# Designs tried in a protein design chat: VHH binders against Salicylate/benzoate carboxyl methyltransferase (BSMT1). Part 38

Target 1, 379 residues: Salicylate/benzoate carboxyl methyltransferase (BSMT1), of Arabidopsis thaliana (Mouse-ear cress) (q6xmi3)
Amino acid sequence: MDPRFINTIPSLRYDDDKCDDEYAFVKALCMSGGDGANSYSANSRLQKKVLSMAKPVLVRNTEEMMMNLDFPTYIKVAELGCSSGQNSFLAIFEIINTINVLCQHVNKNSPEIDCCLNDLPENDFNTTFKFVPFFNKELMITNKSSCFVYGAPGSFYSRLFSRNSLHLIHSSYALHWLSKVPEKLENNKGNLYITSSSPQSAYKAYLNQFQKDFTMFLRLRSEEIVSNGRMVLTFIGRNTLNDPLYRDCCHFWTLLSNSLRDLVFEGLVSESKLDAFNMPFYDPNVQELKEVIQKEGSFEINELESHGFDLGHYYEEDDFEAGRNEANGIRAVSEPMLIAHFGEEIIDTLFDKYAYHVTQHANCRNKTTVSLVVSLTKK
Key: E = the ipSAE of ESMFold2; O = the ipSAE of OpenDDE; V2 = 0.75 times the mean of E and O plus 0.25 times the DockQ between their complexes.

## First folded at step 12 (VHH; framework vhh_5c3l_4)

Design n2 (at its last look DockQ between E and O 0.02; V2 from the best seeds 0.00; counts 0 for: pae E 22.5 > 2, placed apart)
Fold by OpenDDE, look of step 12:
Structure n2 (fold): chain B 379 residues (1-379), chain A 126 residues (1-126)
Amino acid sequence: as target 1 above (379 residues)
Amino acid sequence: QVQLQESGGGLVQPGGSLRLSCAASGFTFDDYAMSWVRQAPGKGLEVVSAISGSGGSTYYADSVKGRFTISRDNAKNTLYLQMNSLKPEDTAVYYCAKGPEYYRNRWYQLGEFDYRGPGTQVTVSS
């Protein structure tokens, strides 16, 4: 029994003392549950689009994985940060379909597939699992492979799976969420995220937290993924390399900050509460992402793509409707955190303000936000 | 150093219109609520209108509601006051005022601003 393996799991000692409010906030890092009008399931069109955009990368990596592993009879796939709703199955469906098509082409039997859906324990898994019968029906029509769906509740910044048990990991629009709000953000007043008016220290704090979190993520996944296994990860990122503080005027967190400041002006929200609120979020650029991966060293980068990010311009004829749709999308991903900090009473008004600001910035042409798709191979 | 400079004042007939501008410098303009205050002869300071840093929320005194419109261009560091349907009672020196650092996003309260401009005279007379 090699003694080297015992000591190194650093118990994420959640430092107990600053515990209750921060812990409560971290617990709120889930998307809006259910199937209501404000639910993530009802307001995840952007996420669906992003999945479609990343599909070619996912297909290629799935095929290469199967070939490199010499067509195993069993595959375990994990969807990390699956949230709630039918979108959780889109990537899995593509993976299974890709495997089946490939196996048919080479006259091999399709593997049995375990699919693990991961999110925080507070996530509305029940809504997601209600779609499993439908998912299975679709698979039966298109595929001969048996797929079994499981839940894996927990933070993806912790161990989730047994060693060398996973073949393929997919995560879309999840890893830009940090494990916690960065420390030392006291000087970022009036903003819930990085803006051009933020101090350089705020940027550094966010970057440091991202580096820590993503490094931890890679280390953990390296233990869980088999050699030559693959990860396909999609981030919200930024295209700016020269000015780390710069975000365009239509950045969704900037608009939310503006909306909250309006409520402070109206006396609905205290300024102190606003100053105390920061998003556990980071949008890395390509270089920052590469550096973390290379430094950690467990994975090789196969592909890294940057794609345009558009929250609002769905072909909606009406600027007002577009603003509302964007507001609903941002609400679905941020409402639980906002409620935890500001209370439920201001949420409707807040997102009315958000919608208003979206419409005021409809002419913003230079967006800094991008989608980053990265594929990795376990060394 | 914080600087505020008003312009656009003048003499106008009752029912006329004026547009005031305030050029701001020396601070992050969009971080602060801004306001227009006025002082009529023999009267104290009165808050006329205020606007949030983002421009998404506004305040108007009852005396000017429906007639005055406050706006801002954060890219130009400029505050505006469109005054329509002017009345003799609107005759005053108009000042651009910056919200205080501590309550930079709150409602403007008289006496709590940290800076104001030199003012511009508005005279409404037949």
Scores: ipSAE 0.694, ipTM 0.896, lowest interface PAE 0.7, mean pLDDT 88
Fold by ESMFold2, look of step 12:
Structure n2 (fold): chain B 379 residues (1-379), chain A 126 residues (1-126)
Amino acid sequence: as target 1 above (379 residues)
Amino acid sequence: QVQLQESGGGLVQPGGSLRLSCAASGFTFDDYAMSWVRQAPGKGLEVVSAISGSGGSTYYADSVKGRFTISRDNAKNTLYLQMNSLKPEDTAVYYCAKGPEYYRNRWYQLGEFDYRGPGTQVTVSS
């Protein structure tokens, strides 16, 4: 089998050098604009819910940063792993509003603010950039201010910014994406990710890759962020401490695996193609996340919160609507990878199968998925 | 104040069926997720099944999927577990458990509970 698309040659060193196949795979992880309105709508609802949950932490850390830095006249913020369209601006707006409200309250001049939007080079930055005038118009109305918006293309597993240049970093639902598919997953054939039937070696491989990636992320950001600068990071994580392999029957990667198996049985996807496809994803628990941060040593943890979260239930939706929302959301984040590996022709059929599987498990409760919010100060 | 009382356990042959009930009082029943948790001899607690406050979402352990059905009657403040095709491995004390308060979404914290009942013994033996 050709590893060019999802099975890449493993990195033999802990740095940001990547093989050509690994770079192509990272490209496929990028969300693109121009998709149908349903995919955008479901993703927008999820991102708003995630931000609402993280907002108290983001606001508090923004205020404390401003006070501890003694109200600098210039602030550079970064959104790492941004989406496209208006989602790219959700956290930035909250940051700017917090700064301006605080400055007005304490009778200080508001700083000039540079907002850097980071994603992979293949991201549809132009769709996002077309929203900049509208964003600045809204900011002028609500805050009597504007900001400067820049793109920062590249992997956040590499250097992205000049040393000691950033004051605040935000990243939401991006860092659970690994730089590459873990090595030594041969024994996990038939599964896209960790399940209760997976061998312990699969868990260890995923954990090891996450530890390498997140350690590298922290080290790289520590070079770019000013002393006493802050990060607020939100992960898809898990609550399983006692059994690291356990994921509930409604886990989104399990449902996607089931959907692909349906297509194999129907002759639309080859079994070898399915066996070669693994998600470059890891959902850490609180202890795993805390241990990486503490071992790397560049940052102090300010807050670490764990919240229950549901991919399909936004607001007070019923279970059937939630099933449709989940299918659209998972498609939005996974379709580029799926097209790169399986081709475009099967994608509509695949997500019809996915939506069906979601409805068959609509009564699933006690999901293992949580949202983890962590805030950090650079030492 | 919170009271949970299981019933319906007993001795059954392999392949048989039992229906467990749990009468709940002392709290607003339909506001909370409920679960069945079991403890086999010499083993720890295992979450068998769970159901959301509305009854719209359910969970089943892989070991019981397709054989057990959880349900609730919010008008009667009662939780049920229909257990079909019982196996000797299902022998355990079964507890009815009240889930913790929701935070913004439906309950997804597997294995967490605030209260449980005294349990009912299920024995599958030939």
Scores: ipSAE 0.000, ipTM 0.110, lowest interface PAE 22.5, mean pLDDT 78
ESMFold2 (binder alone), look of step 12: mean pLDDT 84; pTM 0.860

Design n3 (from m4 with R103S; at its last look DockQ between E and O 0.01; V2 from the best seeds 0.00; counts 0 for: pae E 11.1 > 2, placed apart)
Fold by OpenDDE, look of step 12:
Structure n3 (fold): chain B 379 residues (1-379), chain A 125 residues (1-125)
Amino acid sequence: as target 1 above (379 residues)
Amino acid sequence: QVQLQESGGGLVQPGGSLRLSCAASGFTFDDYAMSWVRQAPGKGLEVVSAISGSGGSTYYADSVKGRFTISRDNAKNTLYLQMNSLKPEDTAVYYCAKGPEYSNRWYQLGEFDYRGPGTQVTVSS
């Protein structure tokens, strides 16, 4: 009995008992569904921009993957953390286009492609799947090819796919969400995330949770991805190396905290509720990201890029409108969690306050937030 | 530099027709989805219609469905909006809008990174 097979995947026994509130919160870690004004689909401009920024990395890695795998006849691609709406198809479209162009160039047949869209079971997949016919039509017109689209409901911190079945994984603006709120945040009062006033223990708690989660992610994906398969991952990160507590005054969670404090001041939210609320989020820097990858050891880093982060107004000359747009974007990604904790009644007022705070910080020049794009090859 | 210039707007009676044109330059036209958006007085921007880079896919707002037709001539770098059966509610400034980077030939509803100066459309009896 070869002892090497006892890889007892520790059944992350979600201890059922403490699980209800944490579980409820994790269940709420979904983007706003539907196609309404407050939906993620309608308020995901930043995410689209980030996809554009990452496109060169995605294209290169797709091409290299195809070459390294000697132009397979079948490719399986996974989009992890796809959320709801059209954004899910942008990266997939580019991947397929890249593959087809490359195959044509080298006079090879294009592979059949399976595309798996992954998110939590509570995600509004229906809104996303409604776009599949449209997506396929465009593929047929542009590439004379089709893609088979599937849903993969589940946490990407769990096993999602069969062993050695995936060729390419893409994930954008998803992996900065943690599997749970870190433990030992009792002293981070008045803030829903890390600020300069936070204790060092809060930072350590967040980092530790990130390291655990991302390590688990890498381990799981290493089982699912074929050798020489690729991952292209995009994180919200930070550019600070020396002060782990420092976030600029315009940091979106800082602004949200300020907004909630206003509501506390106005008597609309209890201070105790605010103190009990923390975001399951972490924005790693480049070093922290590298360390986790290197330590886990299953992947080689091909590229790691840092890009500017701007929630702000691509088109709006009006500061007020810009503030509203940013507020809507943050609302789309945080509203379900906020409602679960604070209730629905304060949400509109909260994001009015948020919009106001955005406008007050319009001159913030030193932003700490960046987009980190990393490409990995399975060893 | 990306440039968009709308034309064809004006005053028309209810039930009338207009054809808007948008001349595009400064980018590879057929690589981007294009859209028409409008803004009525006191209202926000509304996507009226959109078309993929290839022209193979189109979108229409419910308010204009069956009355408006979007098209493009990629050889001429021109976007069109044929507006029939115009109503007073269609009164607005109409903007030609370029799809964002990465949209390529894929339709992106409600997304643009550039828009023209706009053309006024007034429907009044």
Scores: ipSAE 0.021, ipTM 0.443, lowest interface PAE 5.1, mean pLDDT 86
Fold by ESMFold2, look of step 12:
Structure n3 (fold): chain B 379 residues (1-379), chain A 125 residues (1-125)
Amino acid sequence: as target 1 above (379 residues)
Amino acid sequence: QVQLQESGGGLVQPGGSLRLSCAASGFTFDDYAMSWVRQAPGKGLEVVSAISGSGGSTYYADSVKGRFTISRDNAKNTLYLQMNSLKPEDTAVYYCAKGPEYSNRWYQLGEFDYRGPGTQVTVSS
């Protein structure tokens, strides 16, 4: 095999030192490999809420795609950065249901549908694949149809599919993860991410890395998606345009930083270890997304919506449960990186501190994370 | 330029309460652990209480546990010490102190970069 390609595929890296930041990032992108209680409960509720917000955009774009492609008899869809288990099928179900309802309404035969579930090779695809027979039974009951399900292991910062083979791509809460920690990032002492006290050079480093990664993502997908095919993408984002260091929408990394600093105060975490840890994450605003998409040039924007909601506060729950749910959600996404960097022994204590900080501030400030939903048509 | 200014001291009867405040400026307040230290006449400095930059971890000397509460308001750059059930033995000059840049060495009590001029607390009838 060509050594140049081996370094692009994380599972084939030869020099695997478990402290490697790229390896830790790969593990973090896998989120959970099984049905861990904290990852299972918090992850599933968050994913359902995020997908419910994106549903009108997803449905409209699925319908318009079918009409613009003149009702093809074969459709290939992809879910990029899929979760494990039953939740991997949430968006796919909406897509298939939309296609079948539309076809019935206009008296057309429904197409055969290939559904490709993408994640990194380390993902526990087997847990997801065990739900395929159940999923197809539900489709037969609700839609008199079934679909073909495939795994597509690999990074979405590389080629994943044959040229001109996909009709519709969906990705939710995956693209804010960067391919790596930004280069030229000065030590942002005591903070895992950008805060109001960070230098402007830190913001620029994160923005530059996001611009590179998202440009590459768009270019790669443009080779794989058919003309007039569509993408629906959902990001954790922000609305702040006039102060790039104002980060109220990224409070979860600030609270995690505060929690780690508490552990430094208690002597449980080394200050140098904290100062060396940075999140490979970026929460774009609307203009930053528009600029990358327009500069890359392969796609036309159909919709771009900003929705405010609190990721850790589900409106049907009391303040204690909301704080615990945010802690569980952040733990699910960050624990593999935290274990790789700090070791497992501090993780329970860390998230007890995090949950406490969330509950202390539940009534003091309206903490609003923004979700950005963007839909694109391949030119 | 770091500046710490204490207020709220005074004369109080045994069993009474006082709330000390410390206004901080010249540094990013929430990045640093803060403490209250006191000096009774003829004595050295004693760390009374300390609080992490986030406010999530606190320390109290045995002599004040259950009677004193340290807190901070990071939005107002202000440190507080609520002192209840005051005793004559609490009579001292109380200083607000800034710890070193969020170093794990702060857990070694008595280490600080800066302190204010202090405020006198006198407990007597």
Scores: ipSAE 0.000, ipTM 0.498, lowest interface PAE 11.1, mean pLDDT 78
ESMFold2 (binder alone), look of step 12: mean pLDDT 84; pTM 0.861

Design n4 (from m4 with R103Q; at its last look DockQ between E and O 0.63; V2 from the best seeds 0.00; counts 0 for: pae E 2.4 > 2)
Fold by OpenDDE, look of step 12:
Structure n4 (fold): chain B 379 residues (1-379), chain A 125 residues (1-125)
Amino acid sequence: as target 1 above (379 residues)
Amino acid sequence: QVQLQESGGGLVQPGGSLRLSCAASGFTFDDYAMSWVRQAPGKGLEVVSAISGSGGSTYYADSVKGRFTISRDNAKNTLYLQMNSLKPEDTAVYYCAKGPEYQNRWYQLGEFDYRGPGTQVTVSS
């Protein structure tokens, strides 16, 4: 048996049998498409803000990458979990701009740039690609570099790119989504995520799934990224270190759970359906992130920053409007999964309840949710 | 041990108002639906109003719709019933009642695990 074939990454044989419902659910892990009122493109203000917050880290890492690679004539960039809409291009634009400015300063020619936008095949790529002409026009005005935009449909928990082909990976608010719902959540009744009332086993299940997924992610990307290539990743995380079950009263999944429980009370949703629904999501803390990265061993951590999480409540004078805006944002990222499980009929009512609960918790202080920005260098 | 204690009852004239309170202890208050039930002289137990654990959903009997308001303060482990436009027919002992276990979180008329000792409400001229 030729030893060269040993490192065949075992095809994650998704065990086929429990596959249909779970698979259907995973297929629903897309954001709301289109440009309508409930679309991700129309309700992604938070994501835009997060991109702005992470910009300094992105700029620094882009510059350092270019220098460490001795100003290559070709750069391939990937945006992982790009979703739909114009926000998909914001990070790419900053990367290209940074490269061009740097090259000008050192009197070097700007590289040609391939930009790959990745998301699940079910993602509304059409909405995103409609912006490409506009994006290119803006680049031509501001930059002399050629950029080519491609789609890369697939899970970022699978191989997406050829070996040693990527120079820079950016992913914002995507990697906190797990590849599947964790197993052994049978005792987490009445909640679609972790709460203070959840059993420790639920926490462990989520953590284990996160560790598995993120380890896989790192391994896969390590094969695709060139040496001294970089990743800039932004997670929804948490700032709690001592109590892994604790989430503040305004946690978006807690509010959604409360909303669903209201509908159960009203007889609109069955208790059994609620108990069967869990979010494929995890909000790691800084220690959990570090541990996975260090254990996997393919990347060096350059920077790890924690930033406040704000869904926009602070600037709106009208609590009701603020509640609606937050509800719309959460709806845009969760509606497809909810519809797949609960049906379309309850969705409007559900998010009316959500909006109501947001307003009831307007005075919630000491939020546990944070944005974690991590930059990595391929060893 | 689960404890419920009602307060705020009394004598009031027709058209008057009362606010009932129920102090709860011995369980995770926000995990359970709560209800007000009443028993008039010579009559059976009647569910007056109910509220979900989170407070986002409410139920009212037809006889009290538009006049009574149920609310809760989960931080204080307290249930409330604002009763306006009271009628002689509202005369009863009012009980605070804890909803069933999570397994039966649907509002079901007459289902509760625990109830308080009750408070007398008398509406008379």
Scores: ipSAE 0.605, ipTM 0.860, lowest interface PAE 0.8, mean pLDDT 88
Fold by ESMFold2, look of step 12:
Order: sequence, then structure tokens, then C-alpha cells
Structure n4 (fold): chain B 379 residues (1-379), chain A 125 residues (1-125)
Amino acid sequence: as target 1 above (379 residues)
Amino acid sequence: QVQLQESGGGLVQPGGSLRLSCAASGFTFDDYAMSWVRQAPGKGLEVVSAISGSGGSTYYADSVKGRFTISRDNAKNTLYLQMNSLKPEDTAVYYCAKGPEYQNRWYQLGEFDYRGPGTQVTVSS
């Protein structure tokens, strides 16, 4: 199992006062699937916030696609890196709702819609598939429609779909994962990712790997997407252009590095094991993203937007619970890689250290993160 | 240039308390483990306590466990040693020492790459 494509974030607190009636299907799914304990709002809060940020771009591109393709009677959409559970349907709902509303306004029949959900083969698709009947029931209530849902297991750094078959591709907070740790990465000693003290060669190795991976991603998708089909991608990114070592989003890798250093201090992890471990992660800026897309050449850029927003909602609980909740979230994302490299025996202790570190710095971490939203048209 | 400056020493009666501070500059403080080392009259150096760069792990010599507490404030580049239930045998010059970024149980080796000028602690009636 390739841990770089596993994106399962455990329970996070969600602010229910900000629920919107345009997400009625998510509310219904949360009630039916998570009526016990914190599960109701837990896993979807960050993804809802990210979708709300990207929604204008997603809606516009969905409408323009339909008009430019002259209202086809069949549409195939894909969600790449869909994860598990109710969150797999957030963007799909927006796409379907947009299509149905547009068709009604222009007095056209709505198309049949295939929705392909992609993640690694080891993803818990069955949890997601349990929601399909509820999702379609909610679509019938809100849109008088339904869709066909399919799984597409595999790495998005490989071919996933038949040639010339997709009309719209969406991916959110998945493409920051690299296919592998960069080659020729000189030891960035004690750090899991780029920091202000990292050598410039570490930055260049990470950028080079991102350039290769995203170029491959674009090439592969260009074979699968129809001419004038569209793609909407959301990245964890950064705004800073003049300091390649500054990161807007990497506090969690710093806290994990500190936790591993604590285990080295205690003799539970060796120096060499820590020095050999690096996150296969990259957070591009707008210019880096634009350069890869333009050099690869298969797509025209429609929109490329940078957004900052506050992720501080994680910290409204008491400090101990906030620290434990963040630790559980980062553990879910990183544990397979950590076990593969360090072994299973240290993982509980490691995340106890991580949770402690969050409590020591929680009041300083109402940090604004940066997201990049890009929309593309296949030439 | 690395600079470590201890303060907070003095004369105290047995059973009393003192808090030592160490102001650090000239290096990225939170990247490095730190320790308190003491030298009693006519004796060699003894590692009293050590703390990881993040502050998440600590070490104490058996002679001070339960009585001394090491801590650090990485925002202020300051290392602390809270010394309670002081005994005459705690009389020594106490040094703030800069350790490695990370190393397995480095403090058991008695090694450090820089120390300050020290502060005198005297426990006497």
C-alpha cells in the first residue's frame, strides 16, 4: 500500500452554526452516518471549508463546460483522491446541482451523469458506497435527479480511465502528495520537510519532484479527458515568491519533526532513521504551478487563484482535546509512512509527543493557510 | 557568536528554592538540546538535567530527581532550572550548556559544545 495517496483525516470539530442549506445532502448524510458522538461534523469540516473557497471556480467551469459542449446527454465526472465517507460527495454534489440548475434555466434535459470516485485500492470505498443510496435520495429531493457512482482504484500518477472519456475532473488537497521522496535530496537533518534552515538544494529537489509528478499527472489526464473538458484542482500552496524556504502550511511537519527529535533524545529512535525520513509533499506557489501547466502544454488555464483562510477552528476546545484531535488527524495521514520507516512500536509514543506539542503552541497557531485553485480546459 | 548567560544563583538555606535562568543568543535556540551542568568545589562536572530542543523530553540525574525541574521558553531563548528542597550537597557552580540538535541520550556522555560562565549556588545555614 502506497501511503502517499491515503488521505484519511480523523475527527475534527465542525462549527455547525455555519452549515448552509445548499449542503442539505451533507447534513442528512452526517445525521444518518454519524449520529453517535462527534462523527456528525467531524471528518467533513476542513473539506467543506476548502470546497466553499473553491466553489465559485467549480460552478463557473461546470457551467462553461456544459455550454461549450452544447449540453451533451451524457457526462462523466471524476473525483481524484476522494478519500472515504460522506466527504467523497461534496464536490460531486456541487457539480450535479450546477448542471441541473443550468439545464432547467435554459430548458434543456439534464444529462445522465457517471461519477467516478478515485483513490488508492486500499481506500475504504465500502464506507463511501454505503452513502450512495442516501446521496441519490437527497439528489432526488433537491434536484429531481440521480447519478451513477463508480470506484476507480489506483494512483493518479498512472492511467485511471479510458481515453477520451471524462468531461470534468475535480481534485482537492491531494496533489501536494508526491509520487516519491525527491531524488538527490541532501540530508535536511532532523527536518521532515523544508524549513527556513533547510539548504537551497532541498528546495530544488522538492520542486524538481513536483514538476515531474504534476507534469505526469497532466499528461495522463490529457489522454483521458475530452477536448474542451475541464479540470478544477485545489492545492495546499504558498504565497511567498521571494523566499523559497518559507512555508505557509507546514507547522504540522515541524511539530512531527520535533516529536521525532524527542524520541531520539530518549533513545527510542536513532539519528540515522530520523535523518533518512522525508515527507513526499510539496506546496507550490502560483508561478511554479503556472510554469508546469504551460510547459506541459495540453491545457489552457482558465483561472488560477490564491486564497488565504483561517484554519483556527480546530482550537476552540480545551487545549488537551484540541491537541489530541490534531494528533489523530495527522496520524491518520502519516501513520502508514511512519510505520514503514520507523516501525509500529513507537507510533503511540510519537503522537503523544505530538499532541503535547500542539498544546504548548495552540494559542500561537490560529494560522492562515494558503490554497491555490486552478481551472483548466483540455485543448 | 554563541552566548549563554546564567543568572539566579545565590545563598539559600537548606530546604529552600532557587530558579536559575540562562539567556541564549547566537544560534537557533529551539533547534538544540540544552543542559544544566554543575561543578561542586574540588569535583568534576556533573550533568544535572537536560531537555530536548522542543522541550518535549527531559533527563534528570538521580541526585536531583523530584526536586529540580528543567524547562525552556523557546520564544524568549531562555533555559530554566527550578531547584526545590535544596541540600548542602547541591552547592556548586551551575552552567548552562548547549547540547546537540538531537542525539541518542547525549547527556549520558557528559558532552556539550558550549557553556556559559556559570552562576554560584550555595546552600548553607
Scores: ipSAE 0.473, ipTM 0.850, lowest interface PAE 2.4, mean pLDDT 82
ESMFold2 (binder alone), look of step 12: mean pLDDT 83; pTM 0.856

